# VHH binders against q8rxe9, part 37

Target 1, 356 residues: q8rxe9
Amino acid sequence: SVATDDTSPSVKKRVVSGVQPTGSVHLGNYLGAIKNWVALQDTYETLFIIVDHHAITLPYDTRQLGKATTDTAALYLACGIDVSKASVFVQSHVPAHVELMWLLCSSTPIGWLQKMIQFKEKSRKEGVENASVGLFTYPDLMTADILLYQSDFVPVGEDQKQHIELAREIAQRVNHLYGGKKWKKLGGRGGSLFKIPEPLIPQAGARVMSLTDGLSKMSKSAPSDQSRINLLDSKDLIVDKIKRCKTDSFAGLEFDNAERPECNNLLSIYQIVSGKKKEEVMEECKDMSWGTFKPLLADALIEHLSPIQARYQEIIAEPEYLDKILSEGADRAEELGAVTMRNMYQAMGYYQRRRY
Below, E stands for the ipSAE of ESMFold2; O stands for the ipSAE of OpenDDE; V2 stands for 0.75 times the mean of E and O plus 0.25 times the DockQ between their complexes.

## First folded at step 16 (VHH; framework vhh_7pa5_2)

Design l6 (at its last look DockQ between E and O 0.01; V2 from the best seeds 0.00; counts 0 for: pae O 14.5 > 2, placed apart)
Fold by ESMFold2, look of step 16:
Structure l6 (fold): chain B 356 residues (1-356), chain A 124 residues (1-124)
Amino acid sequence: as target 1 above (356 residues)
Amino acid sequence: QVQLVESGGGMVQPGGSLRLSCAASGFTFSDYYMSWVRRAPGKGPEWVSTISDSGGNTYYADSVKGRFTISRDNAKNTLYLQMNSLKPEDTALYYCAKGSSDYTHGWYREHDYWGQGTQVTVSS
């Protein structure tokens, strides 16, 4: 029964998210977004996709991609992904992503992609094009990541909103071009080929600021590693980064003084990683000097990150265990995507292979 | 939706100065780190400078340190590059580039949005 294979139990909606295989995560990523993103697994059927195909759209080191992929998977598992609730897998392990991308590209007007790509290295005098086809078309690959699984929701921040709107437009266009009566005439059930995905705005995470400027977000965009705490920083490195971080010359420590953004940031980090209430932190720290507080903060960070680091080390030390998790995630993803791909090929009029 | 429009390029003699501007729209400009990247004839992209979302931290490539100054006006959604003591090797097409938010993980990477560029030519 083809129609029943397209549906899941009505109890849970499906969420999909892509993750770049960067190999590293900083405290701002974790507290500001990843923690809440992982928590979605408690409410939704969740798929976490390590998007290695997306990583090759820019120059990259071929010797590092595989390691960055496994490091990223291990780090996100260490951040709390529960494989009994969620699937984690590598995008390239499920060929349907690129198969669907190709089919979607055939239906995507060039002008829609041009709106998404604002970078243009064309020299008027030389007529040179510098953007790769992969960089130009990656919005269709992202759309395939979303639509393949009949996704209900895609967690987004402001910087992904435009791509989700494109995915919705492509889904609507494909449903119009190939669905409905046309699909029924080719032996299909008719109706829509794709669910129209909706953006999901997770609860706001903590706003963690740079260690070198309390008014700037902690960010991978900062060239200096001194500006951030990475989840895998050693004890000694955490101590050194906190010792060297920007502070002020005011007496005592307090929250919410607009003239003391570094103080507010460092106290806020301490509050979060210690698990204490704001009032408790205020009473504990109000009479401290920076020389007293910085070691306290560093110790709290080390204590908070140690379980994550230990879990990461367990996973990395056992490559076959990680391979098993990723393989099982890919198997589930292949099962879900196969229904979508069969319907799409049928609706587009393809002769389907007989499998004996 | 996201738009970045560079301006202020032109021809200048060695030792001269130019000020580049980048008008930003379609996103909350003050939430993002911003960068300048350049591409000289026959060469690939070269990072020039980065400024934090607040403007409190600035970073420069060694080749421009001390000569170029990056700045931003978050009230006007504008990024600037003051270029002093220009040299022939500074000749390039200059782009402003938007950083990611970093707190949201996802499909995006650093500098996924660039403008069309403004040409700077340093020659006698």
Scores: ipSAE 0.339, ipTM 0.663, lowest interface PAE 2.1, mean pLDDT 85
Fold by OpenDDE, look of step 16:
Structure l6 (fold): chain B 356 residues (1-356), chain A 124 residues (1-124)
Amino acid sequence: as target 1 above (356 residues)
Amino acid sequence: QVQLVESGGGMVQPGGSLRLSCAASGFTFSDYYMSWVRRAPGKGPEWVSTISDSGGNTYYADSVKGRFTISRDNAKNTLYLQMNSLKPEDTALYYCAKGSSDYTHGWYREHDYWGQGTQVTVSS
């Protein structure tokens, strides 16, 4: 009885994530997302997307979008995304994203989108009547981004949890409406059209707060650049921003004090960028003044970001290299997405194009 | 290990009400659809109700629409079924079921784990 060691190569589960090309990646994005993505590359089949279709849902500069897109891609690579392990590509380079979005929109009750917190917040700022349909429907686009590739997992922050939930619900609904026996009757394989993606929630320690408000997440939408460290900030700028960051008047430094959110934030940043354990940081910094700690933090940040900045410059200096990477990524994405789209068109009863 | 423990069953008269609970453990409760399924004596399992991960969407079998309400408390890892206007036809063993992430055979009927069930008897 030859035990056929059916070591079927354990097919890696697939992870999909992406960010909008906003022109700059700040420390919160990096520590909260991108850095974690790098670690995922060894365990999962990873697809990292620059989601430029999402960028146009709000006012943007048409002259900067292209550069922002390439910069974001370069920063992915500079941060440690390995193209030998991961696919990096631009959303608009794969038409299937929008195609699938349309199909998903047909199956998404409007009430589901109306409940989205982000829409409510954004629409309030702009006025509900002036909010674009794109802003309203971008969660369906996000859903398409995820489901197109049959993603098993999606790394998300707390702020995107609702959108992942929506994606799951939409996937489930579509599977119900068009999958199974219905699909089989149309000549398909039957079963699920989509995997139901699961969120990968980063550990709490990865949440980087604003330098000017320890109760607010570091954000690109914050009006002051002083509130954030950008990955491409100069050494001097990093020093200055840390020097001017909001701190309290309490003696010593401590973690996990609700009355000292800035302190907790800055210590957490230091911990992450230095690679030290929390206990080590506590012991090292517990008796420090802000005058002593801030320079220490700045130096640690500079040390951590300098290699990223150097690599970024190398990549930007070779535009053909970046273009090649993005092209190859897009090709892979198209290949993967083509299967999903074929199944969806079939399951939904579309007349199939015959190529002669 | 995934555990689902149902409670709240009992005997009631027609027109009465019961509230079932299901305590869930061994998995991230808030990440899964949950369902109630019932099995009457001599019959196969019958889907009763499903609730989405966040509780935002609820689904009901036609036989229980308007009478039963499914809900969940994710903080307590608990699923609920409020049963009103109970009928003799509602007599069954009621199971809490964890939704599968695959949904290969229909999302509302696709489950990977079931509890032991709680008995509901509606009789005069």
Scores: ipSAE 0.000, ipTM 0.226, lowest interface PAE 14.5, mean pLDDT 89
ESMFold2 (binder alone), look of step 16: mean pLDDT 82; pTM 0.835

## First folded at step 18 (VHH)

Design o1 (framework vhh_enristomig; at its last look DockQ between E and O 0.05; V2 from the best seeds 0.00; counts 0 for: pae O 11.2 > 2, placed apart)
Fold by ESMFold2, look of step 18:
Structure o1 (fold): chain B 356 residues (1-356), chain A 122 residues (1-122)
Amino acid sequence: as target 1 above (356 residues)
Amino acid sequence: EVQLLESGGGEVQPGGSLRLSCAASGFTFSDYYIHWYRQAPGKQREWVSTISDSGSTYYAESVKGRFTISRDNAKNTLYLQMSSLRAEDTAVYYCAKGSDSYASGWTEFDYWGQGTLVTVKP
């Protein structure tokens, strides 16, 4: 029997986050999500997984995936992820993710996955029949990413709620099928094979709007790069983008006026990157013209982003250092996952390879 | 699980009109910029139009004034109303969602529909 204990002393709850290897980050991503994720590392045991296996479920450029993976890692580290507090690693560097995904697929009713692909019922089968198996089954891979590490919490937005509920349902089903007395009869200890993960609903992060349309969110999907501040934009480009950004013809500056979405957005950005209280910003800025405020905002952005850019350049200039960080993260993740995999195989009744 | 299903393509005479639809699911449709792209035989895929989460619209110069993008957030549906069609508009038209979630990134990826063929007979 290679049964093992889930008795691991841990002071902190564990958070697992997936990160697509996109290779780029704008101010909206940073202020609305990444900054909050970085802060979680101070409260929780945190794992940040660059999910390259998920990236191949749709057409992609094979020449770009590796570079996008390392660029993404470097950007997240530059945004303040601390390797002494968090594990950062590439999903494909830990084979247990796909190994567990296969085992979970065997316990996942096909109808649960079909509901994730929102197709018209019996009269419209075209989408499901043409989807890759990878795209159809990626919810099980996501579930494996979460359950492998016995995760307590998963940060989610509204788009991810159904995926977390599916992960919870799969965990409950596996615990029912293989846990309890069946598990103990096979030599296992503890009751449940998996913790049931909980969604971690984000504290309201900054909602950063487009520089060209204060009613639309800042997005990489906007046609013009003028609409966004990228974390790696040069000083001159930041100045130019702020100089050209949309404003209005009202006198003075104010927060929370629904007729002035650009004003609210730009003041909110200034407040956050300057670190000032809302009341302080109002007193400082209320009588300013746009011509006075725009240089102030640009300077605050440059001051805030310059350390991040310097850290990024330091990381990419030392590729062996980045490789070491990712390799050590994968080693830590592999150790954590090995316990889960051993328990899962034992609970499912596999004949275990003996290691003499 | 992101899904984009285009429909409404077909054959049309020069100067004619078509309306394309794209049914979306698996993401909070109202939170995203959604796009139309097209690809003619032997050509690179090209951007046609974009609509923001707030409904602001953007067009490539080649289609401005002839095409209208719109969205119905209650039906999770994107539309492209095409008029004054020309032979050079013949292409497979795709709707697309970009990577843009501010939360965990497992399902945060660019997605393209399978496309719908528009043929403008010379």
Scores: ipSAE 0.516, ipTM 0.816, lowest interface PAE 2.0, mean pLDDT 85
Fold by OpenDDE, look of step 18:
Structure o1 (fold): chain B 356 residues (1-356), chain A 122 residues (1-122)
Amino acid sequence: as target 1 above (356 residues)
Amino acid sequence: EVQLLESGGGEVQPGGSLRLSCAASGFTFSDYYIHWYRQAPGKQREWVSTISDSGSTYYAESVKGRFTISRDNAKNTLYLQMSSLRAEDTAVYYCAKGSDSYASGWTEFDYWGQGTLVTVKP
């Protein structure tokens, strides 16, 4: 009885993630998200989206959106996203995102969206009555982004946890409403229309704090550019920003001291960008002064970011290359999404177009 | 300068209660959403609760029915009343200020406190 080792190549699980086209990426975004995405490419089938439809839910500069989109894509690649392993594409290049969103909207109770914390936060300045419908419904768009590709996992930050939960609930609801026997009666395969996505929580060590406030997360919204390292900052600017960063008056350097948040932040950054173990950094830096450590950190940052900057420049210098990459990514996305959309239209009882 | 200072953490037995406070300064406290987060050892920081400027409250499913968020605008203080505490509630608890700015859809809270440790031990 020859045990046929049916080593069927274990189909890689699918991971989908995306960012809005902001045009700038700071160290926090990179170390907290993008760098982790890079690591996922070997284990998972990865789709990385520039979600430009999300960008228009609040006031934006129409003149900059296109450039921001391409810059974001370029930075993805520059940071190590490998198009041989991952698909990179722009959300608006795949119409199915919005199509699916519409379908999902029909199954989303308004009360679910009214409870979203991010909507409340984002609408506060303008008032809820003046908030756009797009701002209100963008969680359904996000849900579509995820479910369109039958995602197994979604890397999420702390601020997106509620939206992932919403996505899960919507998926379950749609499966219940239209899936199973109902779908089969309409000529479909039956069963679940959507996989229920699971959150992939990044490792805690990737939170980068502001250079001017160790208790605040590094953010693009911070009024001072001195509070953040941008990936495309010049060497001189990096040196200057690190030199001027907030530090304490304690002797030596140490991790995980609540009284020394800046110290912890800077050491953590150093650890990550140097590729050293925490213990190694502790031993190396424990007796250092800020005067000694800051230059060391700056050098390590420069060394780490220089290849990214170089690659970025190469990519932006060849717009046709980037266009090709995005086009190919979109094609792949369309193929994957087409199956989902076909199933959804069928399950929901749409009259299907016959192609003659 | 925006400052948030958490207090009230400590050790408590399972089933016990604890009240956390967050003293806020450097901004118009009454105009902002304020949040509680927590981070357990070896885990990521997770959202616990939110209270709006109008007093609407939101809770994570894991704490719903056990925790109560409240605010005193006159004192610029946020509170978290915790009851029926469990071992899984052990974490450093942080308060966070709602953001005034929305940059490109991923809104992160700009300001955090230093946190206060809550330990639930038999």
Scores: ipSAE 0.007, ipTM 0.212, lowest interface PAE 11.2, mean pLDDT 88
ESMFold2 (binder alone), look of step 18: mean pLDDT 80; pTM 0.812

Design o2 (framework vhh_enristomig; at its last look DockQ between E and O 0.02; V2 from the best seeds 0.00; counts 0 for: pae O 11.5 > 2, grease 25.1 > 24.2, placed apart)
Fold by ESMFold2, look of step 18:
Structure o2 (fold): chain B 356 residues (1-356), chain A 122 residues (1-122)
Amino acid sequence: as target 1 above (356 residues)
Amino acid sequence: EVQLLESGGGEVQPGGSLRLSCAASGFTFSDYYIHWYRQAPGKQREWVSTISDSGSTYYAESVKGRFTISRDNAKNTLYLQMSSLRAEDTAVYYCAKGSDSWASGWTEFDYWGQGTLVTVKP
């Protein structure tokens, strides 16, 4: 593959996004964030990385990681990733992530990591959660995920800006230590080894609230599954959850009444999944009882989610097809990263293996 | 930087009471569900209680009616009021921030405090 240079006119900027292999998605995740993440593929060259190496930094079930990885990939594809526009791949399928992480460790002061992650003292040997070296060093692995692809932007929330600032600082430090004239004297072309990535806050998605408490956000942390619509809930389960969801005793339906948080939430969900304007929703729904509105909402949810569910089922039913998509994504990512790795090894003065 | 610091653990007689606190920093505390978990010797960590971002409360059946979770968003502090304590309540108690933004991938982990030991004397 021929290397691409970000300084070329008309070359799309690159976005890299990491996804934990959790295996499930609820409506709040999807409408609040994932839909807009996937939409970035329409503007940017986009890489979606299922970050299985990051998932092992905390206790996990070894029997579930592989399935969670493939389920997560299938859900993202079903949510609209177009493989002609974006790459989706598993982090561990591209060894360069760990290779680069190791090289970056030599340039990352230990104090920078200590400020990011605090070590916990054991309170008692038998009952204490032990922090792993992986948890301590994952900021370097995340930095490698980002820098390997010469990424322009990284989608993160406000609470994660510190991680992007660390990646920027590491990139600047490596560029100073090994780039510029030093790299040119070793045969390098140009100045900086890494682009300096910038955080990207995707367009804010909907704030979807719990079906059992319209003041609490919809969350996987809520104890009851009744509080959320999962993307893969059956038609009957969606109907049942909406039938049982919390409502009120006011007449009619309206947006933006602070005394009616459930009404606002359910109308907002309806507006979004139906694709209607707020004014159109109000004209349609303002005089409805809950008994009339709930079936309408359930039908709109089913209509919106059915294509996603059908796509998911197609993907899961054909494991070899999913494997092919992930393999091709990994191959593309490996080609992109190989240029970065070659330059990094050269700049650090390694004797490089000859290719015949 | 996320921090969760538990306090208030100690020794107590059966039937006694204890109030645990968890001081939170490094995130917008009021936006998150916050949890108490516990881990007794030889057991896996188990869920005890949850409080939502809006203050709705949830309890494991084993502690229902005896424990009360609360939060003070102005002080970024989570509480667990424990009453009618029993020997089986002996454990290290942890507060935890739940992850709820699969959209941020790399950095959205569940975070845990260091724990505070509660011992109910024989």
Scores: ipSAE 0.519, ipTM 0.815, lowest interface PAE 1.8, mean pLDDT 86
Fold by OpenDDE, look of step 18:
Structure o2 (fold): chain B 356 residues (1-356), chain A 122 residues (1-122)
Amino acid sequence: as target 1 above (356 residues)
Amino acid sequence: EVQLLESGGGEVQPGGSLRLSCAASGFTFSDYYIHWYRQAPGKQREWVSTISDSGSTYYAESVKGRFTISRDNAKNTLYLQMSSLRAEDTAVYYCAKGSDSWASGWTEFDYWGQGTLVTVKP
C-alpha cells in the first residue's frame, strides 16, 4: 500500500495588510512592521494594500495624496516586498472594497462603531458633531479590506486590534445572517461567506523609540524631525541625527536599564540594523563611550538603509514599472474579490446582472 | 499620564502557579486592548497574551492552555494567571497599552509598564 504522500502543495494561508499612504516611513515603521511583512511572504500568500480611502477620512492635501501613494508603494518594494511573492495594490483601484463596505455596513450595529477608540479620540478634538461619516465608518472599510480576500491572518499593531476584533464580529454576524442554509436556498454553496480572520501579533522586539526621548515611540507626528530616522534620510543627515540624539551621562552602555531608555533604544537599533545578537552587541559596546558608539551606530544605519534607498530611487526613476506592478496587483485583487462579492450579492438576495 | 504597574512576580518551582497584576491609570482602561509581554534574559521581548475591550482573549502558542488573561475594569487591573510554569517561562513580564492613533500605523505600542520578574527554578 504505497502511502501516496499526497504532498498536495498545502495551499498557503492568506495574509492581508495595509498602510495609509503617508509618503514617509521612518525607522520605527520599517523595523516594526514592514520588515516583518517581508518575512511573511515566504510562508503566506500576502496581499499588501495602500489604503488610500482611509487617508481621506481626515484632512489631507489633495496635491500630495497621489505622490504619497506611489512613494509608499515604492518604499514597500524597496524594503523587500517581492512582487513575485506578494500582490501590492492601491485600495481605490479595486472598487469591490467600497462595495463590500456598503454591504457590511448594513450588518454593523451603530453601537459597534461608536465604541471605537480611534473615532472617539479623533472626534474629541473637533467635536463629535463635526466628525465625518467616513471617520465613523472607516472600521467597516477596514473590515471590507480584510474580508474581501478571505484573509486567514492580519498582521496588526496594537492600535488596530480593536478594528480586527470588529472585523471578526462582523464576519461572524454576516455568516450567521446570510450564510449557511439561507445562502444555499438562494442557490449558493452555503456555509460561511467569510473566513474569520486571526490577528498576527508581532513580537515587541522591534519597537523603536524617539531619538530625543527614549520613553516615546518614534513617530511621524513628533514635531522635530530630529526625533526620527526616515528611511530616505541622507547619510549626512543620519550622521547628524545620531550625533545629536539624546544620551545619558552614565559610563558604558547597557541594555534593559529603565534609567537609561535612550541607551537601550540606541543599542537595540544597533542590534537590529547590524544583524548581531544581543549578547554580541552587549560585549562589543559595554565599554564604549557615546563618542565611539554613535558613529558606529550611524555607520550601521547607513549600511542597512543604503540598499533600500538605492532600490527606492530605481523604482521612482521608472514610474511605468511601478504602475505595472500596481496594476497587476489590482488585477489579482479584483479576481480574488470578485468571488467574495458574487457570493455576498447572492447570499443577500440581490438581483444579479446578467451579461449577454 | 498613562501608568502601568506590574506586580505579582517572584520565584516559583516548575509546575507551580503565579498570578500577575497590572494596575492601570491615566486612561479609560475599559476601552483598550491590554497585553502581556515577557522578556527573558538575552532574548527579545515576546508577546504572551492579549485581552480585548470586549473580553476576547488571545494567547501565544507557548502559553496556551497554561496562562489565562483577564481584566477587571472596575479596578483598572489586568491579570495573568499562570499555571504549569516552566523554566522557559522565566522572564520579566510587562503589561502594555495599545495606541489610539491611526496615524501611528498598524504596529505601534503606546505604553509599557516597568515589568515584574518571574523566575521558575527548582
Scores: ipSAE 0.007, ipTM 0.233, lowest interface PAE 11.5, mean pLDDT 88
ESMFold2 (binder alone), look of step 18: mean pLDDT 80; pTM 0.808

Design o3 (framework vhh_enristomig; at its last look DockQ between E and O 0.05; V2 from the best seeds 0.00; counts 0 for: pae O 9.6 > 2, grease 24.9 > 24.2, placed apart)
Fold by OpenDDE, look of step 18:
Formats: structure tokens, sequence, C-alpha cells
Structure o3 (fold): chain B 356 residues (1-356), chain A 122 residues (1-122)
């Protein structure tokens, strides 16, 4: 009895992630999120979406959205997203996102959306009456982004957990309302219409702090560009920013001292970008002065970012390449999403278009 | 001003239990997800647990079945009940409030406590 090792190639689970087109990525974003996404490509079927429909929910510059979209795509590729392993596409290039959103909206109680923290915070600033319906409903759009592709996992930061939970609840509700026997009666296969996605909480990537305040995260919203290293910063600018970064007056360098947050931040950055172990960095840098360490850090940053910058430039120099990548990604997304949409329209009792 | 203050840390033997608290102020506590993180010496900070505004709980695999996160909205306090503690649980434990980073496409925490040290040693 030859045990046929049915090693059926274990179908890779699907991971979907989306990012808004911001056009710029700083070191904190890269080390905290993008690098982790790159690692997921080997384990999962990964879909990376540039979610440009989300970008319009707040005031934005119409002249910059397109460029921001392409720049974001280019940066992700430059950071190591491999199109041979992952699909990269723009949300607006796949109409099914909005279609599914509409369907999901019909099944989303308004009370669920009213509880969203991000809406509350954003609406408070502008006044609730002035908040756009898009801002109110974008969690349903996010839900559509996730469920359209029958995602197993969604890598999310902790701030997005509420939205993931909402997505899960919506999926469950839709499955309950329209799935199972009801769907089968309508000629469908029955069962669940959606997989219930699970959050993939990355191990807290290295929290990169501001160069001007070790107690604050590196952020794009910071008024000074000196507070952050952007991935596309020139070598000279990196050197200058590191040279001018805030440091303390303590002798030597050490990790994990609450009184030395800048020191910890800079050493942590050095550790990550150099690929060294923490212990190695401690031993190497423990007796260094800031005058010695800062140049070392700058060099390490430059070395780490140079390949990314080079790749970015290559991609930007060939707009047709990027367009092709995005088009192919969108095609793949459309194919995947078409099944979901067909099922949803069927389950919800829509009259289906007959193609003659 | 948002403030988070952890307490309840200390030394405990393997197999023991400890309850951590995080007192929150400066924001509507009930409206937010609150998180526990920990950082062991020489290691990176790692996620431990999350509780949603609705009371849904999430745990790292390493602590699942041993740790219980809860919240008291009336007291603006987050709790972490730790049981069956192991040496590898030794760390500074932090509570965190999530940030609205959806617009940026990246997730960041806005606020962290100072942490409370938990030492599990025989």
Amino acid sequence: as target 1 above (356 residues)
Amino acid sequence: EVQLLESGGGEVQPGGSLRLSCAASGFTFSDYYIHWYRQAPGKQREWVSTISDSGSTYYAESVKGRFTISRDNAKNTLYLQMSSLRAEDTAVYYCAKGSDSWASGYTEFDYWGQGTLVTVKP
C-alpha cells in the first residue's frame, strides 16, 4: 500500500495589504512595515494595493495624486516587492472594489461605522457635519479591499485593528444573510461567500523615532524634514540630517536607557540598517563619541538605502515598465475579484447579465 | 494630554501569576483599542495582546491561553492577567494607544506608557 504522499502543493494562503499613495516613504515606514511585507512574499500569495480611493476621502492635491500613486508603487518595488511573487496594482484600476463596497454597505449597520475611532477623530477636527460620506464609509471600502480577494490574512498595524474587526463582522454578517442554503437556492454553491480574514500583526518592527525627538515617532506630519530620513534622501542630506540629529551629553552609547531615547533610537537604526546583532552593536559602539558614531550611522544608512534608491530611479526612468507591472497586477486582481463578485451578485439575487 | 501608566510589575516564580494595570487618561478610553507590548532585554519590543473597544481580545501565540487582557472603561484601566509565567515572559510591559495612521498607510502608536518590569525567575 504505497502511501501516496499526496503532497498536494499546499496552496499558499493569501495576504492582502493596501497603502495610500503618499508619494514619500520615510525610514520608519520602511523598517516598520514595508520590510515585513517583503518577507511575507515567500510564505504567502501577496497582493499589494495602492488604495487611491482612500486617498480622496480627505483633502488632497489632484495634481499630485497620480504621481504619488506611481511613486508609491515604485518605492514598494524598490524596497523589495517582487512582482514575480506578488501582485501590485492600483485600487481604482479594479472597479470591483467599489462594486463590492456598495454591496457591503447595504449590509453594514450605520452604527458600526459610527463607532470607528478614525472617523470620530477626523470628524472632530473638521466638524461632523462637514465630514464627507466617503470618510464615513471608507471602512466599508477597506472591507471590500480585503474580502474581494478572499484574503486569509491582512497585515495591519495596531491602529487598523478596529477596521479589520469590522471587516470580519461584515463578512460574517453577509455570510449569514446571503450565504449557505439561501445562496444554494439561488443556484450558487452555497456555504460562505467570504473567508473571514485574520489580522497578521507583525512583530513590532523597529519603531524608528524622530531624529529631533527620541520620544516621538518618525512621522511625515512632523513639521521639519530634519526629523526624518526619507528613503530617497540624497547621501549628503542623510549625512547632514544625522549630523544635526538630537543627541545627549552622556558619555558612551547604550541601548534601552529611558534617559537616552535618542541614543537608543540611533543605535537601533544602526543595528537594523547594518544587519548586525544588538550585542555586536553594543560592543562596537559602547565607547564611541557622537562624533564617531554619527558618521558611522550615516554611512550605514547610505549603504542600506543606496540599492533602494538605485532601483527606484531605474523604475521611474522606465514608466512603461511600471505601467505594465500595474496593469498585470490589476488583471490578476480582476480575475480573482470576478469570482467573488459573481458569487455576491448571485447570492444577493441580482439579475445577471447574459452575454450573448 | 494622553497618559498611560503601567503598574503591577514585579518578580515572580515560574508558574506564578501577575496582574498588570494600565491607567489611561487624556482621551476617551472606551473608544479605543488598547494594546500590551513587552520588551525583553536585548530583544525587540513585541506585541502581546489587544483589546478592542467592543471587548474583542487578541493574543500573541506565545501568550495565548496564559494571558488575559481586559478593560474597565469606567476606571479607564487596562489589565493583563498573566498566569503560568515563564522565564521568557521576563520583560518590560507597555500599554499603548493606537494612532490614526490610515491616511498615511502606515500604522503607528501614538502613545506609550513608561512600562512596568516583570521578572520571572526562579
Scores: ipSAE 0.007, ipTM 0.207, lowest interface PAE 9.6, mean pLDDT 89
Fold by ESMFold2, look of step 18:
Parts: C-alpha cells; sequence; structure tokens
Structure o3 (fold): chain B 356 residues (1-356), chain A 122 residues (1-122)
C-alpha cells in the first residue's frame, strides 16, 4: 500500500466554519464555544462563513436577513477574529458555493438526503409550511462549503459529527465517479478530486448556566431574557440582570457545592471574566454576602464586555469598513475556490470558458 | 439525524384532557431545551411551553395552570399533559428543538416534529 504525504509542517491545515446570521450572542455562547472557535485562527488557516443561503431554508423575515448578516459579522469581529489571520465573508458573495452544490447534487443519491429532513418532508404533504427543496438539499450546500476550499476540518459538537460524515461520503463518491486515473493524469492531488474532511471537536469552553436557574445552561432557547447576559447588553441592563438573578440563602460564597448551583455559576463567571485563579476568587469572596458580591460581579462583567461592545460599535458605525472586510474575505475565498471549480469541471468533462 | 415524533392527539370534549408525547432522537436530548408549539387553522404558530435541560418549566399565559410539560431523559421523551381543554386549544401541536450553538451553525436549525392534531369538540 503506498502512502501519500498529506502533512507538511510548513503548511497550516484549513478549517471552514459556518456561522448562522442570527445577529445576537450571549455570554454562554461566547465563553462556551465562540471564544475557542475564534481561537482556531491561531492554529489553522481559518474561513468564517456567514451562511445566509443556509438561513433561508426555513421561514425568515426578508427585512432582517441583511441586518442579521452584518450584525453577526460585526459580533464575530468584535469577539476577536483577526482579518490578517482569517477570512470572514458572506456565503452568497461567493457564487461557487451554489455552483458546486449543483454539481454535487447530481452525484448525491436522493436517499442520502431524505434521512436529514424526513419529518419536514411529511409536513410538506400537509400544508403551507411544507419543507422546501432548499431544506432538502442543504446537505449538498454544506458539503460544497467544505469541499470548495479543500478543507481539512470542520468544527462541530460531538453529537453533530454525523453531519460531516455525509459530506465525507459525498466527497468519496465524487472522487470515485470522477477521480482516479483520469484525474491523476491531469495532475490531481493524491489522485483524489477532493480532500476528505474530518470533524474537529473544539476544546470545551466554560459551561455557563442560566441566571434564573443554576442547573440549566444559559441558552437563547430560554423564554426570559433575564436568564442570560447578551454580549451587547447595556451597562444598566447587566446591573439589573445581576441584581435580579437567582441566588440562595446560605452564608458566604463557595465553589463546587452541589446544593448551591447558582453560587457555583456566579463565582465561575466572576473567575472567568475577571481573569483570576479559582483560589484567588475563593479568598476574595468566601466571606461576602450576595449584596456585596453582586455589584462586584456586575462590574467585572461590564469591564470584560466593554472592549467587545466598543469594537462592535466602531464596526457598525463604519459600514464601508465592514463591507471592505467582507469583500476582501470573499475575494480570497473566490481565489481559493476557483481552482477547485476548474478541476471539478475538468474532471466532469465540461468545456471550460477561456479567461480574457 | 434529528427526529421528533409526536403522538397522543385526538378529539376531546371541552374540559377534557389529553397527554401528548414526543419521542426524540439524533441529538443529545438531555442537553437541550425542548418546546411545544401549536398552530390553529388559519393562525400563526404560537409558543405553548418550554422545559429546560434541567427540567425547569415555562408556559404561555393562555395555558398556565392547565398544561404541564415534562421530560424523561432516560427515554428521550417530552410530554405535554393538557387539562381543562377549550375550543381555542384546537390546533396541531408540534414538538421542537431550538438552535443553541454557534460553533456548529450548519446543523443548528430549529427542528420540528410533524405535529399531532388536537381537536376540542362537542
Amino acid sequence: as target 1 above (356 residues)
Amino acid sequence: EVQLLESGGGEVQPGGSLRLSCAASGFTFSDYYIHWYRQAPGKQREWVSTISDSGSTYYAESVKGRFTISRDNAKNTLYLQMSSLRAEDTAVYYCAKGSDSWASGYTEFDYWGQGTLVTVKP
């Protein structure tokens, strides 16, 4: 068996990350996942894609999509994306995503897609809210996002890595159908048309709990906004939410008491946002009342979030600057994808357009 | 693959009771908030109830005191016990998993079951 050299110490591996254009982020999202996700730019060549095409696969508000897209981009930049290290762009600004999707759809067995939307397909038979063709075919769009850039890794949670397995199966099938001896003779890398992507499970971030229930995770699915600190909450709102958060009637403050989940959560948040060691927080806070601690926590949250909020405000105040960042990211992505598209068309036997 | 399968709908007289179930698979059920929504004929879909990953419960004002949401994480099953049913409760009831993570944005959709019909008649 002949091994290929797929590794080189001098070349960073590539990560492709899809970001839904929701327009908002809470502290639990940030500390639990997004901070570490953004940090991948320090190790990998990273593409952050605002996936507006994916967002339209379900009902949405046409007046909000554009704003949610730019708000999301601004939030991720404010969270620390460095445009000298990573590309940030809007999926729809790079037409090759949809172009490749169509080519992949032509090789994807219909049964492979049905497992992804089987409940929605039955809903289509029963009324106006039937699943769209877009929802049915989104796995090929996701696969196009990944394969277009010959990506090595895609960040996913442990329970979501099966979604990358479909992309791997599609890539393997396309490599079989159009790769091999023909494509190797054309100079194909390793004899395959596409790299086979792998899931990447990011280092686990902090587990931040609800402000109204220390046993439940902080989540945008919670009905009350009181349960979470949003990254863009005003100073006054942060103070109010911390004043009103659930606590207990025990004396003093301590970590790791199963009977005191709110205490553990609030101390853990304080530790993280203040940048202090656990032992240091314990010594500082062990004899405090809630009345003393809550203002301390609120101030630490405000201090931690203020730089992010200031950066966000700078970005949204300068829409031409944000447009430039996204346009330059799209240009870099188009350059990368052009090679893949040329190779795919060549392998499939298309007459390719001559550039002028 | 995320699946949500509702059952337990049917016809009932005003003041009657029904118990809805939602069997869940394809995700770590215990890590998520799970919801009930409903959609009456000709109306928009509306939120009914939510239960957190830890079992904390939340209700729309229109159903407080009449509906009880619960979950059994060992069976990956969500329940809605409906009592004191009224004509305005007639709807298709949907089980839903909300999107909770930005790190896996490709796969973090709101997932909905097919629904189960509840009809309150005489």
Scores: ipSAE 0.473, ipTM 0.791, lowest interface PAE 2.7, mean pLDDT 85
ESMFold2 (binder alone), look of step 18: mean pLDDT 80; pTM 0.807

